# Ledger of designs, part 16: miniprotein binders against q9k998

Target 1, 230 residues: q9k998
Amino acid sequence: MAKEPLIRVLLIEDDPMVQEVNRMFVEKLSGFTIVGTTATGEEGMVKTRELQPDLILLDIFMPKQDGLSFIKQIREQYIDVDIIAVTAANDTKTIKTLLRYGVMDYLVKPFTFERLKAALTQYEEMFRKMQKEAELSQDSLDEMIKQKQAQANMDDLPKGLHAHTLQQVIERLEELDEPKSAEEIGRDVGLARVTVRRYLNYLESVGQVEMDLTYGSIGRPIQTYKLKQG
Short names: E, the ipSAE of ESMFold2; O, the ipSAE of OpenDDE; V2, 0.75 times the mean of E and O plus 0.25 times the DockQ between their complexes.

## First folded at step 8 (miniprotein)

Design b1 (at its last look DockQ between E and O 0.47; V2 from the best seeds 0.66)
Fold by ESMFold2, look of step 8:
Structure b1 (fold): chain B 230 residues (1-230), chain A 90 residues (1-90)
Amino acid sequence: as target 1 above (230 residues)
Amino acid sequence: TPEVEDLIDRLEKAIDLLEEKLERAEENPDDPEKVKRLAWVIIMLASLIKYLAQEAKSNPDDPEAVQRLKDLAERIRDLAKKIKELVKRS
């Protein structure tokens, strides 16, 4: 689709004319791009690792190297790539072997443009669904991890700091319209300046508060504090 | 569109090469696997030409593209006849 990233395809085909025809077929379809072509399974293994394609269109019956051994290597090395097989064989045993290795589809040569279009269109629909589902799951997990980190920061206080007092300091910081000194914050929450400074230093160390130098009436800088905007 | 024109150019080049390779195979037919692969390419290209021609007829805004596709279709049909004859001799 125009709004989504292109599916990256590696072609593995030893015959240059068949390779060019397959290239034309794939490039006619929106949603796909060819990131590489190879003529052997050995080069195919190297390019798969180098280019990280989403999909391999693999000719099984290459004269110099058997495509079944390529699929076996991909699966044995647990390389995360989808494969659509192209085969000259139409017997059930070969097809069952391909399916056991987890190919997404198989095409028997010679095949029409319409047959490839159907296979790739179905693949694209499945690819987009899986991508969307993974995105939602990761977002949910990331939010859970962020919440646990926030809780851990509150529960894992240095010696001498108390959770209820830290909460009071945070609540006062949330109320500020402008940065304030530790002395000013302490007056507002009923704590000594030294005590409030310990909490503010901790909050700065964990990235929740920023400190600035502010010049007063006599020109000496005063440390002021505010919550980080984020 | 420019994409269709690019495909027509590439189809034409592929058919030029097919014609050359088929002539060589007719003059020196010593590799039946080569003839088989030429037949595969002819069938596959024919299917793309047919698809593009149907697409162009449905939305014709460039009669030159339609005519080029018709000319390529004639050339691929002639190649198909030649390859069938070559297969009979082997």
Scores: ipSAE 0.690, ipTM 0.875, lowest interface PAE 1.0, mean pLDDT 80
Fold by OpenDDE base, look of step 8:
Structure b1 (fold): chain B 230 residues (1-230), chain A 90 residues (1-90)
Amino acid sequence: as target 1 above (230 residues)
Amino acid sequence: TPEVEDLIDRLEKAIDLLEEKLERAEENPDDPEKVKRLAWVIIMLASLIKYLAQEAKSNPDDPEAVQRLKDLAERIRDLAKKIKELVKRS
């Protein structure tokens, strides 16, 4: 069987250390190859034209160029490239703008290898489907749109919550034998306590998580969380 | 596999660099954004090490890779403790 061509990835990240970690993450996946890396959006535009990548993994928090402006320029120039955005922003305005610019996914920093793997696996499934099908059935289109809309069904998530981060929190909660604090869960999933607490509060509000109060010896009750067993 | 060994070598180098950067940040705590970025890198590296350690456990034919990944997992946990202390002081 002819090996399917690797998906060609351009990395745009200003921090060389984060860039190397992203490289290690992408290269661990057999369906992808990194064809270039840049530290700026300006160089990213040059390399996008030169290398013609299939996918850009874009840090939108670059100091010299707003990543939103980069995406806008890509779209205004009709460059046929998919974009996965990496963001430290969890504000609904930025997310809505990214979605409007037709990003394939967005990753909130810090993200895990498993989270990037999930994003890239879903992207690869879509990419391969589009390569094989000259015409998309309505069902195929609906699946692709649902993969994009599994990101847009974030309209049901409270402002500043992300479905993928929610999934990471849920997966960690599924592994819990005993209720844990937002700080403990945050340590386990690599998220700030305040961030995890927002997801846990959401999950509590929708009845998927139960919150309990553990009274430690030093007077302040610690909120602990576990999935509700249905 | 040679691919896993290369990746472990790259992880070791990344952790070495991270340790150096963290030591510098402990000496000069005046850049909270730098500390935040280091914390992100720790989380990301820890996730990859965890993943690789799970894969290596499923392939008992490379005990050296398993041990190297255990050592990296310990190193990254120690860095995660240090950076948590640094973030609390900032």
Scores: ipSAE 0.755, ipTM 0.912, lowest interface PAE 0.5, mean pLDDT 84
ESMFold2 (binder alone), look of step 8: mean pLDDT 78; pTM 0.734

Design b2 (at its last look DockQ between E and O 0.50; V2 from the best seeds 0.68)
Fold by OpenDDE base, look of step 8:
Structure b2 (fold): chain B 230 residues (1-230), chain A 90 residues (1-90)
Amino acid sequence: as target 1 above (230 residues)
Amino acid sequence: TPEVEDLIDRLEKAIDLLEEKLERAEENPDDPEKVKRLAWVIIMLASLIRYLAEEAKSNPDDPEAVQRLKDLAERIRDLAKKIKELVKRS
């Protein structure tokens, strides 16, 4: 079987260390190849035109350029490239703007290898489907839209919760041998205690998490959380 | 596999650099954003190490890779403890 051509990825990330980690993540996946890396959106625009990547993994929190303005410029120039956004923002306004600019997915920092693998696997499935099908059936289109919208099926999540962050919290909870506080879980996933607490409260409300009260030496009960063993 | 060995070598280098950056941040705690970025890198690296360690356990033919990944997992856990302490002080 002829090896399907690798998906050509451009990384745009200002932190060289984060860039290297992202590179390691993408290169671990057999369907992808890194064709370039840039530290700025300006250089990213140059390299996008030069390299003509299939996919950009874009940090939207670069200090010199609003990543939203980069996406806007890409779309205004009719550059045929898919974008997965990497963001530290979990605000609904930024996410709605990203969705309006037609990003394929968005990853909230910090993200796990498994989360990126899931995003890129879904992207590859879509990408390969579009390569094989000159015409998409309604069902095929609905699946692709549902893959885009399953990321956007925030509709079932309470306002200010995001499916990707929920997944990070769940993945961390799955690794717990013992119940942990929202502060501990938050530190382990790089999220504020208050943010994690919202996800934990949601998971409790849907019956996926058990909350227990641990009384520490300082008289205030600490809420600890663990996945319900089904 | 040579690919896994190369990736482990890159992980070792990344952790070495992370240790150096963390030591510098402990000496100069005045950049909360730097500390935050280091914490993110720790989380990301830890996830990849875990994934590779699970794959390596499924391939018993490379005991060296398994041991190297265990050592990296220990190193990254120690860094995760240090960064958690640093974040509490900031």
Scores: ipSAE 0.758, ipTM 0.914, lowest interface PAE 0.5, mean pLDDT 84
Fold by ESMFold2, look of step 8:
Structure b2 (fold): chain B 230 residues (1-230), chain A 90 residues (1-90)
Amino acid sequence: as target 1 above (230 residues)
Amino acid sequence: TPEVEDLIDRLEKAIDLLEEKLERAEENPDDPEKVKRLAWVIIMLASLIRYLAEEAKSNPDDPEAVQRLKDLAERIRDLAKKIKELVKRS
């Protein structure tokens, strides 16, 4: 029942006025704190390592700086950070690329405060769910399993999940000889642990994936996943 | 509240800067990317002012904040009119 820690946000935006507006938007919301701001992707990489934020709000269309290259570097280096992309472009090719790299959401400029609030509120719900799953008691695990079994009949992808990324996760699961953690699966497919866990939770809820808990010498459970065999 | 007052102060500073930049753009309107970015900022700030005004209306304990938000809304509307004219010319 302890107070939930603030979600630590890094802003990457080259325009100082847009950057200040984003600060005001984020700071209006409870549950979030801005730990840094940068104007370039290069400084963004440095600050990501230095500050270890939970979430990056990234403008991908910065002059002289390629935001897509930034996301690629984050994923290739297996840095565990979530990204919400901000873009001036609404073209299909850019959107598909962002989805392939597993961004949590994308916002097209100009966006309203209400749109950012909705994106961050949805992110916070997912963030808190993942944090709770990592620290589960046995009672919470039993209730979560019963709830997911009751929801096994979903016919559409939940909001925030994308078919191409889901297929990548399924294909990797099909290749496994043994259960692996969300972090291990994420390393293999180039996705953040939190992103992969969202897809694994969905697959578990529809009955395609089994989640196991194992206890090591540390005493905390390790969540591993494998496909259910038909 | 102090949090709302701080945010209103920052909105005022942002609007001051927008007015300055718009005056420069009106004098020398050769950069359509700068004009477009000003338009973005105006739209985004207007949405926050609207949100705060609706929030303040439901809690009438601070009539000074309501009046300041109304004044800011008028300033942002004037900026929106000017930038729309400038965008049409560029």
Scores: ipSAE 0.712, ipTM 0.882, lowest interface PAE 0.9, mean pLDDT 80
ESMFold2 (binder alone), look of step 8: mean pLDDT 78; pTM 0.735

Design b3 (at its last look DockQ between E and O 0.51; V2 from the best seeds 0.67)
Fold by ESMFold2, look of step 8:
Structure b3 (fold): chain B 230 residues (1-230), chain A 90 residues (1-90)
Amino acid sequence: as target 1 above (230 residues)
Amino acid sequence: TPEVERLIDRLEKAIDLLEEKLERAEENPDDPEKVKRLAWVIIMLASLIRYLAEEAKSNPDDPEAVQRLKDLAERIRDLAKKIKELVKRS
């Protein structure tokens, strides 16, 4: 019977023992494979381009290079990869930065196998849903292309982003009277929060969307988004 | 199963190395960050061993695997005791 393709994971972790434990954790899960490991963010950038992973498990507290700088470079260069952050820090500033850069999840060391399994299981469910939506959308686009419609700038979209979905997100943003969270936008468009954040991160990177943090009285700060004023 | 046996082999090798690193940390206790990382690894490995042991009991394929996991769990518990004493001394 045909099997779903394995999710290709790059580990970026400077401690060899923690690296081996993370490898054992990931390899225990049947939907994933480790395609590479590196001890630095600089080599992580090289390996990301070379190996084209689907997911990076990134330790952001590396002595040689700040893992936050790695995430910034990935986003600034619009490299098409998902990131789950592993951190020793549990402070508001670090969490705020991770959320701003659109990580799929964050794990605080030390974490249990069960916690990583939960994070990766949720990621796999979203990954497989995205694959099915892309297949359906491709059928729709094939019919549109038969009518010879132009797809110029939308063909330049990163892996995992789809032109039709991007248009839905843009149209919702155009309707907003005030900035809204990715969750709120997602409810209106029928997309998961993390998926909408990918589109919003792309739109911010190309200068079309502005992100702000809104602090509530209790709870985590909330990222809100609006179209950038002209 | 063969997959479980290979993972148990890797766990055993990781515990061997952890015991070796703990010995060196006891000889040179001036590095509290190294001790903290060893404690992290102990906690993380313990969680995987616990998960595998419960999985093996709930769906047993190999009683030998259950016994090996039990033995590894005791070794990790011994390491946890040693790291606590190292933290107390350092």
Scores: ipSAE 0.694, ipTM 0.876, lowest interface PAE 1.0, mean pLDDT 79
Fold by OpenDDE base, look of step 8:
Structure b3 (fold): chain B 230 residues (1-230), chain A 90 residues (1-90)
Amino acid sequence: as target 1 above (230 residues)
Amino acid sequence: TPEVERLIDRLEKAIDLLEEKLERAEENPDDPEKVKRLAWVIIMLASLIRYLAEEAKSNPDDPEAVQRLKDLAERIRDLAKKIKELVKRS
């Protein structure tokens, strides 16, 4: 089987330690190669032109440069590059702006390896599909748009919740025969317990999940979650 | 695999650096943003270590990698406790 070409990734992250962790995460995935790293958006623009990456993993909270201004500049120059945004912001305004600039996904810091793997796996599926199909069927477009619209329908999600991550939590809940803790669900989907609990609390608040209290032998009740059977 | 071993080596170096940075942050608690960033790195590293540990359990032929990942998982848990205490004081 002809080895499909690796997706060329540029990392833009100001914290060298976070950059190294992101590098380790991306390099653990067989479909990707890091072609460069930068600590600033200015250097990021230079390297984007030089290296012509397929994908940028962009920290939008870099000191001195608004990552939104970087994305805007990329789009204004008609540079054909996909962007996954990394954000500490959970504000709806920033998210809406990112979506308007056509980011492929966004990750809230801190994110897990599994969350990045999920984002990059979905990106790779889309990327490979677009490479193989000179013309996209309506169904193929709908799938790609559904991945983008799952991001756009976030207008109703509370601050700091992401439609993609919500979908992962829902999919895992759909597979559950028995109610599980946020810690168990978090392990299964590769999310921090606190992160999963925010999604579960949201799903409970909208009536899609029920929460039960399981009293184990060790005196603290464990919250367990299951989808409500409609 | 040589790839996993190289990744474990990089994880060890990252944890070493994280320990040094955390020690400095404990000595100078006046930068809550630095502490927050360290906490993020701990969470991220812990996730990768867990993932690799589950992969290594499925490959019984590399007991050394399993042990190294267990040791890293212990180190990162200890750092997670320290940073949690530091965040409570800040």
Scores: ipSAE 0.761, ipTM 0.913, lowest interface PAE 0.5, mean pLDDT 84
ESMFold2 (binder alone), look of step 8: mean pLDDT 79; pTM 0.738

Design b4 (at its last look DockQ between E and O 0.44; V2 from the best seeds 0.64)
Fold by ESMFold2, look of step 8:
Structure b4 (fold): chain B 230 residues (1-230), chain A 90 residues (1-90)
Amino acid sequence: as target 1 above (230 residues)
Amino acid sequence: TPEVEDLIDRLEKAIDLLEERLERAEENPDDPERVKRLAWVIIMLASLIKYLAQEAKSNPDDPEAVQRLKDLAERIRDLAKKIKELVKRS
């Protein structure tokens, strides 16, 4: 039960009340400490260099500063820091951009304490394992990489859903100018209606898609879907 | 515990500020994004208050902390009613 060093967190959030709530959330969790807070991405770059945090909790939708530009600068300057993004947007394009920039997780506002706890608990588990692996030989590093590749090859998706197919559905939803039914989406991506509905149900359950009842050309309501917008 | 009491103190201060900002928003309802952000904070604080209340009721029971958290939950619920009315008028 030796004390683990605290994970050092920088908060980048422009709203002082949201900033304080995030501080309370993080400080409630053992294993983490807030080493700084900033209200802008420009200040965030300075503090990242100065404080060298392990993790940044970044609000990407700041009024005066684009959080995506901050992440881009961090990666372009090869600053080795992990990022968990906080966003008001639930659109697939923003999420894919965040993932391409290598964020560890993303949280859609408003989020509960339990959601942040889950994200930080998962991060801490990874963080502690990577620290232990830094003390190991080349053979142990190779085994760690094999384990992570095996875990990465195992989708986090429910049984029966495939990542490639999910991506097809997400990409089609990104292209929509109006909500469409599962049948319409299925025709567009070449999937059966029931198959597409399984993916849409999953996306709705994780908060990425909105379902609504829409009256079509026939007088019956039909379920239509679009990407959730904040 | 002292850690829990410190967090309850900070929650109370956050709710004080939230009440003040909501009052100003009611007097000058000119920014729907400000109202939305207040609603976000209400939801987030409510979730932490709920979590702490459940924790304080576990073994051993901490009745002073439970009562303080109950009082804060009532204040956040009143704020939720006010913001809901403000959103309807906005």
Scores: ipSAE 0.657, ipTM 0.855, lowest interface PAE 1.1, mean pLDDT 79
Fold by OpenDDE base, look of step 8:
Structure b4 (fold): chain B 230 residues (1-230), chain A 90 residues (1-90)
Amino acid sequence: as target 1 above (230 residues)
Amino acid sequence: TPEVEDLIDRLEKAIDLLEERLERAEENPDDPERVKRLAWVIIMLASLIKYLAQEAKSNPDDPEAVQRLKDLAERIRDLAKKIKELVKRS
């Protein structure tokens, strides 16, 4: 089988340590190659033009530059590049602006390797589909739009919840034979207990998850979670 | 595999640098944003180490990689405890 060409990734991140971690994450995936890294959006614009990456992994929480302004400049110049945004911002306004600028996904810091892997796997599936199909069927378009609209339907998600992370939590809950704690689920999906608990609390609030209190031998009740059987 | 070994070497270097940055943050506790960034890096590194450790356990032919990843997992857990204490003081 002819090795499909690797997806060319530009990393824009101001913290060299975070940049190296992101590099390790991306390079662990066989479908991707990092063609460059920059510490600023200004250098990022230069390298985007020079390298013509397929994908930018963009930290929008850079202290010196509004990552939203970078995305705006990319779109105003009609540069054909996909963007996955990395953000510490979980405000609906920023998320809506990112969606309007046509970002492919967004990751809230801190994110796990599993979360980035899932984002990049979905991106690769879309990317490869678009390369193979000169014309998209309605079903193919609907799948691609659903991947983008799974982001747009985040209008219904509470501040700081993400549809993709929600889906990971749901998928893990679907595999459970017995109710598990937020800590156990968090360990399984690679998320912090506090983060998972926010998703579980949301799912409980919308009636998709049932919370039970288990009393272990050590006097503090542990909250356990399972999907409600419809 | 050479690719896994290289990645483990890079993880070791990243943890070494993280330890140095954490020590500096302990000496200068007045930067909560710095502490927050370190906490994020710890979470990210821990996730990758965990993933690699699961892969290595499925390949019994590389016991050295398994041990190195266990050692890294211990180091990152210790850093996670330290940063948690630092965040509580901030």
Scores: ipSAE 0.742, ipTM 0.906, lowest interface PAE 0.6, mean pLDDT 84
ESMFold2 (binder alone), look of step 8: mean pLDDT 79; pTM 0.742

Design b5 (at its last look DockQ between E and O 0.44; V2 from the best seeds 0.65)
Fold by ESMFold2, look of step 8:
Structure b5 (fold): chain B 230 residues (1-230), chain A 90 residues (1-90)
Amino acid sequence: as target 1 above (230 residues)
Amino acid sequence: TPEVEDLIDRLEKAIDMLEEKLERAEENPDDPEKVKRLAWVIIMLASLIKYLAQEAKSNPDDPEAVQRLKDLAERIRDLAKKIKELVKRS
């Protein structure tokens, strides 16, 4: 399984002691890393563009520039970043505004480590789920590209070769754990040695198959074939 | 462990700073917002200390760490008492 990348967090908090506590809280949790800290929303906008964080932990009550203005700017400029809001007040109007701007969660200061852990754990579960879905979508596209490339190769066949038969030879070659002769491959797919050799010669000419000479007990060396790796 | 010991060192530093700032506030309580913010930090640090102490008891790695966390818990409780009295006087 692929290593889970750390979720990159930007802290925006004006109070130095609260900022250090938040840093300790976040750094105690596996799966997260602090990539920057700022004391103002204006600096926060600059750092968001510079650092490209996954998540912002934002104090909305800051003396020089309030956090609601920051969130509004982020959304108006279509910056795709997740926000967990931290507020000094638990008033209904502020909470409704935060939810309208699509924050992932909100925390009222002072909050316990357990409360932040719960919020970040929930966020990480969502983050990993969306990441997995994106990976599956890319794999599906890659599979379609490979299928179209394989079809293009078969459409460029010499006269006298059939695409279905070529595919069967390729599939048998993919199953081999060691090089085999044309006779051996033909036996496995139900084709005469001469017929299989024509397909193998074509595959060798286009760089998909390697031919090698192997020596048996007596007689001439035997030409063996395997799928070229790479 | 080195990760836990680093965090305990940072907690000790933060508590040292809190004790110093609270002492200043007790002698000259000019700013109620500053007192409020000190109370926030005390509550948040107490929650982390409690969590680390529970973690140490459940999966003990270092008895010295357990003792340091107990000492920090006592200091934070003393700060909490002092801040409560300071808020009552204001």
Scores: ipSAE 0.689, ipTM 0.872, lowest interface PAE 1.1, mean pLDDT 80
Fold by OpenDDE base, look of step 8:
Structure b5 (fold): chain B 230 residues (1-230), chain A 90 residues (1-90)
Amino acid sequence: as target 1 above (230 residues)
Amino acid sequence: TPEVEDLIDRLEKAIDMLEEKLERAEENPDDPEKVKRLAWVIIMLASLIKYLAQEAKSNPDDPEAVQRLKDLAERIRDLAKKIKELVKRS
């Protein structure tokens, strides 16, 4: 069987260390190859034209160029490239703007290898489907749109919550034998306590998580969380 | 596999650089954004090490890779403790 061509990835990230970690993450996946890396959106535009990548993994928090402006320029120039955005922003305005610019996914920093793997696996499934099908059935289109809309069904998530981060929190909660604090869960998933607490409060509000109060020896009750066993 | 060994070597180098950057940040705590970025890198590296350690456990034919990944997992946990202390002071 002819090996399917690797998906050609351009990395745009200003931090060399984060760039190397992203490289290690992408290269661990057999369906992808990194064809270039840049530290700026300006260089990213040059390399996008030169290399013609299939996918850009774009940090939108670059100091010199707003990543939103980069995406806008890509779309205004009709460059046929898919974009996965990497963001430290969890504000609904930025997310809605990214979705409007037709990003394939967005990853909130910090993200895990498993989260990037999930994003890239879903992207590869879509990419391969589009390569094989000259015409998309309505069902195929609905699946692709649902993969994009599994990101847009974030309209049901409270402002500043993300489905992928929610999934990370859920996966961690599924592994819990005993209720844990938002600080403990945050440590385990690599998120700030305040961030995890927002997800846990959401999950509690929708009845998926139960909150308990553990009274430690030093006076302040600690809220602990576990998935409700149905 | 040679691919896993290369990746472990790259992880070791990344952790070495991270240790150096963290030491510098402990000496000069005046850049909260730098500390934040280091914390992100720690989380990301820890996730990859965890993943690789799970894969290596499923392939008992490379005990050296398993041990190297255990050592990296310990190093990254120690860095994660240090950076948490640094973030609390900032």
Scores: ipSAE 0.750, ipTM 0.909, lowest interface PAE 0.5, mean pLDDT 84
ESMFold2 (binder alone), look of step 8: mean pLDDT 78; pTM 0.738

